# Designs tried in a protein design chat: VH-VL binders against q8is19r433to663. Part 1

No score or structure here was measured in a lab: all are predicted.

Target 1, 231 residues: q8is19r433to663
Amino acid sequence: GSNIIAQQITIIDNEMLMAIPPSQFLHKSFSKESKSPQFHDMVSKFNEWARWTSSEILSKEKLVERVVTLSFFIDLAKSCVELGNYNAANAIVGGLNHSSISRLKLTWERLSTKVTQDYDRLLSLFDLSMNYKNYRDEIKSTKAKIIPYLGLFPKDLIAIEEGNDNFTNNNLINTEKFRLLYQTIKKIQSYQQPLFTFKTSEPIKQYLKNISNGLSEEKDFHSISHKLEPR
Positions, changes and structure headers below are counted from each chain's first letter, unless a header gives other numbers; Kabat numbers aren't used for antibody chains.
F is the ipSAE of ESMFold2-Fast. E and O are both the ipSAE of ESMFold2, at different seeds. Each is the mean of both directions, binder to target and target to binder. V2 is 0.75 times the mean of E and O plus 0.25 times the DockQ between their complexes.
Where letters were taken out, [cut] stands.

## First folded at step 1 (VH-VL)

Design a11 (framework fv_amlenetug)
Fold by ESMFold2-Fast, scan of step 1:
Structure a11 (fold): chain C 231 residues (1-231), chain A 120 residues (1-120), chain B 108 residues (1-108)
Amino acid sequence: as target 1 above (231 residues)
Amino acid sequence: EVQLLESGGGLVQTGGSLRLSCAASGFTFSHYAMTWVRQAPGKGLEWVSAISGSGYSTDYADSVKGRFTISRDNSQNTLYLQMNSLRAEDTAVYYCAKSYDFWSGPLDYWGQGTLVTVSS
Amino acid sequence: EIVLTQSPGTLSLSPGERATLSCRASQSVSYSYLAWYQQKPGQAPRLLIYDASNRATGIPDRFSGSGSGTDFTLTISRLEPEDFAVYYCQQYDYSPYTFGQGTKVEIK
């Protein structure tokens, strides 16, 4: 199962990515939900993937079932990377790395060595150190269709915008600043392409689109975690 | 059609070096881990080394650790094995193989192999 | 490292007979991360079975795999002439991803 689920997640993420008008990346429009509704729909779905991951693991009262579920989500994140979906893979890793999940030592110690190695590789890939160096190196090496980590683009656009003046010290338009902004937006647009290789499973797709139904709220994660494994 | 073609094998003296290459086609190279497996004449299969799809993660058999280096060029769809400080026990046919997934696993496609002979 | 021991070393059988090959691991293989390969003289190995029981693409249904933990089995229900070869098991649970020593299936 994880590969067919990863395919459906990727179809959903790509539909959302393609729906974002380029204007939502201009003039810091992404900073306000009212000015960037499609961008924020995709941000909400990213957060939903992460919360789904944590909530599903925490829903398993039996240790054996919790280990199976933890292994499943590690494999699912791995499958997302294999399909070029770095956005959902990073969201799932975020859910796995949530403090309410990472503290479940009895669960983590029962993982197979291979699954633990897979998780360590995912953590390394999405390590934020050196401005996401491992992730950036990864996406530079591929010519395949990908869904990039959405959160990196607002960060880069803000850094370019605020790190460079609109005018040079000679009171001329700073063409370098506007070149960098333009190139970044064009790069985002280059990822907005239809998927032709994935088959839709409507039942699974509809389940994934509506996963918020029945998820635990993040404010309750700590309480549930400590009830499952008090220490 | 998935195709893997090894090259670079040959006769080398003990203590010498060789670099093996594997040209891949028919699949998205960067999405799959790649593995080198060797087989000494008349003997069984021995796992040598693997590299993840991105090239970030590498693993080695203890017998080659510190002497061999696996690498890949995803822009050229090519896998490499740099073999240093070669020993007679390294004499084998070296196979390039594609893993089922991004990190490593069962090996679904294999090249035809390249012979490495190490003599004193 | 996980050591895989295959038995028997050699199986002498006739076409039409059933072949049963064993692979035993020195420690438990998690989630049945075990594969079987076929190798004919002068050829590269071919993947037959992965995750202990799943047939690889294009593999005939006379090949089946079973087992979990430390004990795994490859079964060929009715040997065809092209099935006389050497068979290897491999675990991919723990690096290094070791192979067994092989079982040779030969004509009587």
Scores: ipSAE 0.000, ipTM 0.450, lowest interface PAE 13.7, mean pLDDT 85

Design c01 (framework fv_cixutumumab)
Fold by ESMFold2-Fast, scan of step 1:
Parts: structure tokens; sequence; C-alpha cells
Structure c01 (fold): chain C 231 residues (1-231), chain A 122 residues (1-122), chain B 108 residues (1-108)
């Protein structure tokens, strides 16, 4: 079911998060793959979760099966949030919100009210408004064992680093800038905790690790979408 | 493995309310929905409603709208079904079940509580 | 109507095949889920989706769906299969769940 899959996704994401050395968040190292390979491994996996979501839905020629698959991924994202995996949940929501998927009116109209409400809550949680206010408020009340949305770290670090000078107007070290950077890095490190609450299902974990092997390319998504549901 | 443990039998007077509990053990409580299904003596199964604990979203069958309230307490892994304005016709066994709405195509209730008998009498 | 209709009773000889049917307009859009209930016991899930069995359900149970009709087939019925069988699905709106009236299976 979606719960065991969400657990395996969370094990994978947690292992990848823990593998990122703190140095990959310093001096904008995350901007170059050569300087931040573990960070970019996790970025690549985030993109795979999103593409997997879109690709699976588009692989279903029959409307009933497409509705079933769409509902599954909404529930999967919901399960990820419940397990504290905001990273994978946001990736899946990204895949659901892809234009090749959002245009499938016949598919969306067949969703139950309950599933539609779950999707609306997920969209609200990951809404970009007010610098991800809903998401940030949510994680502030959560324990250290969450997997936060990875993409917010570079955004915050760049804002701190470029928005503040290394020296004050009086040519003194800007202690406030370095305090903010230090606190942000320490917060990231607080999320790099092992998770031992879930049991590993090796077959599911291996499937999820190698998920890219069966995915359609994004350039084909709109072509497939229009074949399934013409204008 | 998930188990659902329901509260004990209740005897209620007409016009009162009853609140039945369903405590989950094993698994991740808020990652699935809980549905409530009743069965009057000699009758078939009747879906009353369900709840998804993480989102607090409850959905009710039309027949029970306004009389039933389904809630969940994540801290105790317990779902509740409260039925008000009780009538003799509400005498039934009330079941809670783990509802796997994963695909939106139908309810898959794979784990059921043993049932709570509610008797409405003078 | 979005109501699911089942025959109230069906009989099968030991070792023979029986088919229990569920009919309703919503089955054109949604798969039926099948539950077995023995006297004094809670229902047990036997088939969900097009033809999925939970762990512990014997291979003799299978499901099928065509148009507005869903069927539960028991191939080589055993005495222990004697029970009430209920189909369950979403109504036409997809907002509510509805049960069929149940079919009492007698194994002769």
Amino acid sequence: as target 1 above (231 residues)
Amino acid sequence: EVQLVQSGAEVKKPGSSVKVSCKASGGTFSSYAISWVRQAPGQGLEWMGGIIPIFGTANYAQKFQGRVTITADKSTSTAYMELSSLRSEDTAVYYCARDLEYYGSGSYMDVWGKGTTVTVSS
Amino acid sequence: SSELTQDPAVSVALGQTVRITCQGDSLRSYYATWYQQKPGQAPILVIYGKNNRPSGIPDRFSGSSSGNTASLTITGAQAEDEADYYCNSRDSSGNHYVFGGGTKLTVL
C-alpha cells in the first residue's frame, strides 16, 4: 500500500540527506554538482519522484486506471507528510501539478471529494505564497526527525549570504551574517538524524532506488497527455 | 500488523447519544482512513462515514448527516464515532475498519474491529 | 439508482464453482470490494480492486468486473465458504460508500 511505499521513500531520502557533508551547504557549493555531489544526488532523486508520479499516471490508457493511479499518488504524498517526509511529498505534488497531468479534466473530475480535499490540503501546504509560509509554520512545530524540503536550504543560504555584507559599514566583521549562516547550517544538521522507526523492505527499496529505468521523458508528457484526453 | 480495539457494549435510552471508540495498534495511525460501518440485527452492512486523521477530514453518509460525528485523536491513535438522537432503529453492531482509499476507486477495509453492540431501549 | 443489488441467496454443491453478482450503475466507474461474514464475526476482506486477494485468502476466490456488474467467483467451493458475501463500492458521485444487500451462500 501507499504507507509501506512512503516508508521506503523516507528511508531512501533520509539516507541521502544524512550523506550530505555540511561543507556542501557552504560558499554556495550547492550551485555546482562537482562541489556538492551528495546534495545533487538528492536533488536528482527529488526530480525522479516528481517524474515518476507524472509518468505513472500518463502510462494508464484506461480512464478508470488513470483515476486509480492519480488517487494513489495523492495518498502517497499525504502518507509522506504524515511520516515527516516533506521533501518527497513536495516532489510528488510537483509531479501531480505538472501541466500534462493538470489538464486531464476527465481524470480529475472522477476523483472522490475526499481525495480532492486531500490534494487541496497538499497544495496549500506547499504553496509558494509568503515564502512558503504554510510549510515553514508546519515544520516549526515538528520534531527533528523530519525530512524537510531540500530546495529551501539553498534559497535561504543564498539570501543570507548575498543579502548581508561580510563586513559592517565600519569595516568590522558582520557577526550577525555569520550567526545566521551558522544557525541555518546547525538547523540542517539537526535534520540529519537516523530513522529506525521503519523496517526496510528490500524489494520495494531497490525498485524505488532504480525508478528512473522505467520512466517516460518529460518531453513526451504533453504528447501522451493529448493522446489520452484530446481537447 | 494493525489491530483495531473497540470500546465495550452500550445500552442507551431513546434521545440520548453514544460515543464508540476505536484504538489502533501497530502501523502508522494517521497514514490511513478509519471508516465506521454498522449492522442492525438480521440486516446488512451500512457505511456511516470515515475520517482521515492527518487532515481532520470527515465524510458522512447522507442518511447520518447531522446526527453522526467522526473524530480522531492522533496522540492516542484513537478514532471516535458519536451518534446523537438515538432511536430504536439505531440498535446495531458498530464496526470500525482501516480504510485504504489509496486509489480513490473504492474502499478497501482490510482490518476490522470486533464490533461494539449498541442497544437502544426504554 | 446508485444502489448495489445482490441476489439474497445462492447455493453451490461442494467442490463446484459459484458466482455471486453485484449490479449497479456506479460499477461502470468503480471496482467492487468483496467481504465475507460468518455468524457472530466481523466481515473479512476477500477481494479488492479488479482481482486482488489479501494474504490468507485462498486462491479459489477471484473477482471480475464488466459494465455495471461485478462478480465474486469461488472455484471448488468448500464447506467453510458458507457465509454472507457483501459487495461494496462508491456511489455514482464518488463521495459515499454503499454496500450491496448481501448474498447468503449455502454449500450443499
Scores: ipSAE 0.000, ipTM 0.405, lowest interface PAE 18.2, mean pLDDT 82

Design c04 (framework fv_cixutumumab)
Fold by ESMFold2-Fast, scan of step 1:
Structure c04 (fold): chain C 231 residues (1-231), chain A 119 residues (1-119), chain B 108 residues (1-108)
Amino acid sequence: as target 1 above (231 residues)
Amino acid sequence: EVQLVQSGAEVKKPGSSVKVSCKASGGTFSNYAISWVRQAPGQGLEWMGGIIPYFGTANYAQKFQGRVTITADKSTSTAYMELSSLRSEDTAVYYCARGEEWLYYMDVWGKGTTVTVSS
Amino acid sequence: SSELTQDPAVSVALGQTVRITCQGDSLRNYYATWYQQKPGQAPILVIYGKNDRPSGIPDRFSGSSSGNTASLTITGAQAEDEADYYCSSRDSSGDHYVFGGGTKLTVL
């Protein structure tokens, strides 16, 4: 069931990724919205995927509906990984791991063993420890088309930029710094390729593009969570 | 270039089980789907199921549910297909195939393992 | 009946164009993938996605789809194109993979 939705999410994410000019990754342009509008659009959409996940689960007053919805989003994140969309998968996991969701003990207790195991694997994949080692090892091993987790690009580029001087002690251009920056940007560009295997479902795509129209604000999540499951 | 190397031909008795292996070489396989497809003599291709090794989750075609088990060993980059309660109708060539990009298409195929079920 | 339906056989004269069709409701939501199989050999991928071919597949092979029908077209058929052709796609649930019954192409 969740596979067609994962496909439409992946079409949207890939269109947004392809729309980012390489210049938005240069000179820390990604740090300012005015200098990186397409990059910011994709960051905003990542945050919407996470908020959508939490908001949908919190919208379910009945325990049985919350269990079904929680299971759906775990399966959706898993489907995104299977499709090579690590960006949306990580966003969904972020929404599931939000404290307003993780505290819903009655809901989590009713998950099947299979779904719980799938969630544990997703948490392991996106574990931030050792600079996202599990995730980085996973993507290094693939030559298939993927959409990588967008948030690591700024982190890697900043590390290169700040870890290396523009000039050597002899006032020569630091060619190694610029080689590392070039290789990183070339790697980013290698991910900006069209998708060939999914059909567009215009109604689903349109819903997903405008998903923010029905979402609860994050500031309200804890209040809603405590009303659903007081303790 | 990734290659899929399958185990050798098998001759089995009705009621027994068979386990066929598929070893990937030339890269990792944990983030690719591995499918099992069979073909009886003179018949068409039939998808039996697949596994995504990273999650360890297998999915089976309805016809084979309860008789087929697909597993993967990530440390050896090897996928397995075990078919139980063998019947003469299970005589076929069994292929493993790698799903690159979404398991929509299978771009790398093993050469096939012939399984003959006879009394 | 199978979820994906193909005619069992089709013939084409050398150098002419042939169209092999695949029909099923799942094709409204998923692209058909096409495989060529010659006697004694494993299948090879010929067309995937909307109309993409792997490296090494001649440009005379093309794919198309409309509604619940997908087609493989071979323009200027060659003797070596004589083979069985299978379409494949996800079933209506999206959870399983299915093959059509196969079409035997004879090049006259």
Scores: ipSAE 0.021, ipTM 0.619, lowest interface PAE 7.7, mean pLDDT 86

Design c08 (framework fv_cixutumumab)
Fold by ESMFold2-Fast, scan of step 1:
Structure c08 (fold): chain C 231 residues (1-231), chain A 121 residues (1-121), chain B 108 residues (1-108)
Amino acid sequence: as target 1 above (231 residues)
Amino acid sequence: EVQLVQSGAEVKKPGSSVKVSCKASGYTFSSYAISWVRQAPGQGLEWMGGIIPLFDTANYAQKFQGRVTITADKSTSTAYMELSSLRSEDTAVYYCAREFGDSYYYGMDVWGKGTTVTVSS
Amino acid sequence: SSELTQDPAVSVALGQTVRITCQGDSLRSHYATWYQQKPGQAPILVIYGYNNRPSGIPDRFSGSSSGNTASLTITGAQAEDEADYYCNSWDSSGNHLVFGGGTKLTVL
């Protein structure tokens, strides 16, 4: 089940990552959609992964089906991590951690111990504390091809750009600032490599490419959540 | 053991509809897709469409778009294929098959025995 | 349907090698699967992906592909291999599955 879908998500994410020209990470181009269309396509898809996760769980009126669906998305995020797709895994965890989902106590309490432990590990991995320390440590230890969490790159590039002057105190070019920017961009480029081991399942890939069709709007999530499990 | 058990033979008149069932057992129903494939007498295999039960999402071959509806009932682990506006050319054996997937490839690894649908007069 | 093209018939002598081919433009981008069908029976998956065999399928069955052509090879054909063989893949849009017309294998 979830591994097949994780593979198709990873193919989609990698195709989108490969399509981003390095220039879209330069001069804060990523801050404007008109200057970074491929970057924003991937950001939009990340948001769709999260919304898809929440929407699918909220679409299940029956408690048993809701538990199965919640368990599936936890396994899916875990499978994404195992495939090296930290981007989609973080997006799915974001959808699971949405307040409209996290409040469904009857659903969460019926998860198996194993699935609950898997979710706790995912929350720990993507914990934002200490500037995403757990995630950063994880990717540093990984030797396999990965798709990194895309959202950290703009944050790191802005921090380097704004935390370091273009000139040193002696009015010399700040070579350390430009070294850090260069190294960050080179790291991004190192992730833009083709996948070699996954085959396409066109029905699943087609579904995943068009998941925005028929999904609930985020503005409706809390209303649906409260109807499913009233306070 | 993994099995797909299909409903019995049907005889239908032109213009009517038929609904064939496919009951799955021996595996987690929502974890696999189900495809529907038909075969007219003495002819080859023809894919009609498939469904991913977990998401209630169906995909149909262009030829059957608008005439075929594929659904799944997770509570009974049963997939259904309904074909409307029947013509004599729809006389065929209709198969359901589980969409197999591994780490690299996909295929249909378990097939029902087939349901004969005859459209006459 | 001419999306995937197979020869309608092929013959092989007992113990010899036979190659059944499937041609279509979509095969440049998508894997082919192969099914064996005997009279009165449902199809059986014999090769999935490039060259993977399900449990229980003899190692004399192998798959290969090059360009727009996928092939099923039976090395050392046996009498029980006499059947219809169908290739299956995605159409050019990548949205729908398509079967080849089938090849009837006769073992002499």
Scores: ipSAE 0.000, ipTM 0.423, lowest interface PAE 17.7, mean pLDDT 83

Design c09 (framework fv_cixutumumab)
Fold by ESMFold2-Fast, scan of step 1:
Structure c09 (fold): chain C 231 residues (1-231), chain A 120 residues (1-120), chain B 108 residues (1-108)
Amino acid sequence: as target 1 above (231 residues)
Amino acid sequence: EVQLVQSGAEVKKPGSSVKVSCKASGGTFSRYAISWVRQAPGQGLEWMGGIIPDFGTANYAQKFQGRVTITADKSTSTAYMELSSLRSEDTAVYYCARDHYGSEYYMDVWGKGTTVTVSS
Amino acid sequence: SSELTQDPAVSVALGQTVRITCQGDSLDSYYATWYQQKPGQAPILVIYGENNRPSGIPDRFSGSSSGNTASLTITGAQAEDEADYYCQSRDSSGNYWVFGGGTKLTVL
């Protein structure tokens, strides 16, 4: 079921998170793939989760199969949140919220009320308004091990770097800027912890590691979408 | 600090229903799942189902599907378990427990239990 | 009844080591959680996520897992350890919690 798949996604995401050296968050190293290969591996995988979600739904020519698949990915995203994997959950929500998917009105209108409510909660959780306030509030309240949304760290680090000078007006080192950068990196490192409660299913894990091999390209999504539901 | 307070003992007739409450205090209610576990006299622990208040989603063990309804009211930090069509074999102590739904799944805080006796 | 299997009873001499086992196909995929229950009381969490102890649980309690078997070990058993011990894990689908039948530990 979706719990086993969510668990394997979480193992993959955590292995990637654990592999990122702290140096890849220093001096804007994350802005260049050559300086931050492990960080960019995880970014690439995040994009693959999103593309997998959209591609899988668009692969279903029959409306009833498309509804089942859409419902499955909503449940999968919810399962990821339940496991504390906000990274994969946000990626899946991104795939569901892609314009090529959101336009499939015939598919969406056939979802059960409960599944629709679950999706609305996920959209609210990952809403970017007020600098991701809902998401940030959510992760502050949890005491379980989590995998945070990876994309917020570069945003926060850039904001600190560009919002604060390296030197004060007296040409002294700005200790407040470097304190904020250090605290942010320390927070990232606090998430790099081993998983405790579930084991690897090697066949499922290998499938999920190699999902990119069979996916449609994003540039083709709108063409496929309009063929499935013309308007 | 965090504790779960359950409603008092119930005596019910066969065919009736019972609704047990579980009020959480001293912590974040909606971030955790609340599970219901029962134990018949001299028998083992049996998971009935659980709810994640923030998602409003309940999940039930196969044996209890169709007879059990688990709900939560976030405004009062209270979870409820309603069991219908009661039989004598439903006589048990019913526990609520706080269930972590992160990467570790375990029940760390338990209510003291509610005794439900089903008799004619 | 048989998704997770525990021996119904085990005995250990005071100060000796005892191992309580839990067996099931789902344990290949999921770690076991262990609870202690004394008569008239709610269960108490003793081990989760293979070998993690909550605050207040003595160091003599440890967990291990191999294949489809999980074990709770009590090194240097004390009189107060006499209780029923339950393992918990997920069923094979991963969608439901299941408990073992429980093991009654007697400290001689």
Scores: ipSAE 0.007, ipTM 0.487, lowest interface PAE 11.9, mean pLDDT 84

Design c11 (framework fv_cixutumumab)
Fold by ESMFold2-Fast, scan of step 1:
Structure c11 (fold): chain C 231 residues (1-231), chain A 122 residues (1-122), chain B 108 residues (1-108)
Amino acid sequence: as target 1 above (231 residues)
Amino acid sequence: EVQLVQSGAEVKKPGSSVKVSCKASGGTFSSYAISWVRQAPGQGLEWMGGIIPIWGTANYAQKFQGRVTITADKSTSTAYMELSSLRSEDTAVYYCARGPDYYESSGYMDVWGKGTTVTVSS
Amino acid sequence: SSELTQDPAVSVALGQTVRITCQGDSLRSYDATWYQQKPGQAPILVIYGKNNRPSGIPDRFSGSSSGNTASLTITGAQAEDEADYYCNSRDSYGNHVVFGGGTKLTVL
C-alpha cells in the first residue's frame, strides 16, 4: 500500500533535490526558470503531486471508491511525513485541501474518525499561520534525514533580502540579514544528502515519474466536482 | 540594542476603537514576530496575536478574532494593534513584544515595550 | 483546549530554593519560557529554551522540564526575586502563544 508508494515518492523527491546546484538559490536565480531549471523541475513535480491527488479523487464517479481514494491519499501524506518527506506530504495535503475536493461533503462525511483525525493533524502541521510555524518548528527539532518543503526556501530568501537593508541606519553591515541568508542556504545544502535506504520499485517509480500523463487539468476540477456531487 | 517604543495612554468610550503603535528602533530582526499581550488590572498576561513584519502575516488568538487587527509598516518599523467594539473589560495595559522568533520552538519574547494603558469608561 | 496551569502563589524563605511549575500538554512539544514581572513594570524574560538565561539574569535562575511540566528554579532566593512569574509556550498546534495564569512569589 501507501508506504511503498511514499518510499518511491521520496526516492524521486530526493533525487531531484540532490540535482539542484546551490547556485540556483543565489541572487534570486530561483525566480526565473531559465536560471534554475532543476529547482523548477522540483517545483513542477510538487505541483504534479498535488494535481495527482485531486485528479485521482475526482476520477472516481462512485462514492465508495471516492471515499477509499480520499482515505488513501490522507494515509499517503501521513506516510510521507513518517519517512521525513515534508515536501510531498505538503503537496498531497494541498491537493486534498483544494476547493474542488473540500466541497465533496458526501465523501468527507464517510471518512472514519481515525482518518479524519490524521487529516486534521496534517492540516495543522502544514497550516500557514505564523508563516508555516508548525512545520518550521517540527523540522527544526529533527536530526533525521528529511526532504523539507521546497517552496519555503525562495520565500525565505526573498523576504530576508527585500525585508532588510544591507546596512544599518549608521552605515554598518546588517549582520542579522546576512546571518539569515547564510543560515537558509546552509540548511538547504545540509538536506542534499544521499537517499534514505529504501528499495526501488522500478514500475512504481516510473509510474510516479510520468504521473502527469492522463491527469485532469486543474481548470476542469470544479466542473468535475459539481458533476460528482451537485449542490 | 532593539527597543520597542509604544504610543501614549488612551481613554476611550465603550463601542469605540483604539489603535496602539509600537516602533522598533536599533535595527530589526526580521525572523521575529511582533506580539501584542495585554494585562487587565490585577490579572495575568494574555496573548492577543502577532505579526511577522517581513511577511506581513498576522495570527490572532481566538478570543480576539473579528475585533483585533494587527498590522506592520516596514518603512517606519512600526507595528499596530487596533481593537474595535471596546468594552469596559478591555481596560488593560497593552504590551508589544518581540517574538516568537520564527525559527525557535519555545515561543519566547525577549524585548518588551513599556506598555500602553487603555481605559474604557463612559 | 490548550492552556498552561500555574499555582497562584508560592513562598520561600530568604536564601532557600523554590520551584515554580507550569503544566500543559503543549510542553511535551515546546519549551516553556519564564518571565518575571514586578508591579508597574513590563515583564522581563528570565529563562527560555530549556535553560538559557538572557544577559543580566542571575545564575540562581534555572529551568527544567519533564513530560508536560516545566519548572523555574531559584536557588538561594533573594528579596529582590519577589515578583509574579509567568510561563508561556506555544499551543498544542504550535501556531498560537499561551500564558500560564502566573505565580506570585513571596520571599519571607
Scores: ipSAE 0.000, ipTM 0.408, lowest interface PAE 17.9, mean pLDDT 81

Design r01 (framework fv_romlusevimab)
Fold by ESMFold2-Fast, scan of step 1:
Structure r01 (fold): chain C 231 residues (1-231), chain A 122 residues (1-122), chain B 108 residues (1-108)
Amino acid sequence: as target 1 above (231 residues)
Amino acid sequence: QVQLVQSGSELKKPGASVKVSCKASGYTFTSYAMNWVRQAPGQGLEWMGWINTNTGNPTYAQGFTGRFVFSLDTSVSTASLQISSLKAEDTAVYYCARDYYDSSGWYGMDVWGQGTTVTVSS
Amino acid sequence: SYVLTQPPSVSVAPGKTARITCGGNNIGSKSVHWYQQKPGQAPVLVIYYDSDRPSGIPERFSGSNSGNTATLTISGVEAGDEADYYCQVWDSSSDYVVFGGGTKLTVL
């Protein structure tokens, strides 16, 4: 079931989130892997979630199996959102929205209307328009423990750093800039809390930690896609 | 209460047309696809095709292209089947049935209409 | 196209076990659903995904699917179980739903 897999993904993502020292968000350390290894471990895992999604769908030569697999990943992303894991949900949606997957018209048109509606809601939630307005609005309205989309933190910190001078027009320290940086880092720390509601399944957790084994390379996705559903 | 209610029986002459309606209630109409299944007198169930209730796109089984048209009116949660140029061979009970489909696969049709008898005779 | 084969009729005494088969090439790799149809009534889903029961269907109904044969099993058959039974699969090669020809279960 997608729910137990979503729970294991959330355990992995939360362990990685909690392992990131706040210093890795200072002085643009996140821009260099050598200065932010835990941050980049989580970025790498996010990319693995997306690649896993695309690779699994493209591995299915039979149309009915491809439809089942596509439906599974849509349900998995939805389950991640229900558990408060917006990071993995966005990664999976990214894999589903990859051009090699989105072009598989025969596969998409065979989805049930319910699954299609679920996917449309996910696309709306993670729509990048207006600086991720829909996602940010949902995060503000939730009272539950969440794992936020990791990629917005570097974006917000860079915007604050580059959008505000270190000194005012009178050569005084810009306290507003440093207040915004501090508040953003404090917000990140507020998400670094233990999970208490999920049971660990070691076999599933080990599989998910090692999913990079046997995944197709992204450069091959379009070739595979065109062999499955030629134009 | 989830239910599909179909229009009443029809008696038609060859060459006429008929429209069978299927009204859904108790669930979100656009969340489930609608199948059409035919059963001639004394015969088995014959799948005619399905329509995606969210997009309006129909898929017809072999033998049901041309004279058969699936359509929707989402404002009243209704799916319809129109048969043109009726033939004696079209005499059958026509059922609408909701698709049951989740992340594990296509499981079958979990909710059925009561059926609409269409009789074609001169 | 893909074909599902059912016996036209099966007879069983009350209280005994009825077995209705559904034959298809490599059907064990497909999901089989079963419908019950009583005279003058619409079909009712009694088994889905080879062996799962919808809410409200008695435990007397069970299913299996292996190799080239799927089977609907009705234990402790009651007079009210007399009906036509249809198996159904999704055929990936044609992207069509396929029904078996139906089996008339007689309780006598």
Scores: ipSAE 0.000, ipTM 0.417, lowest interface PAE 18.2, mean pLDDT 84

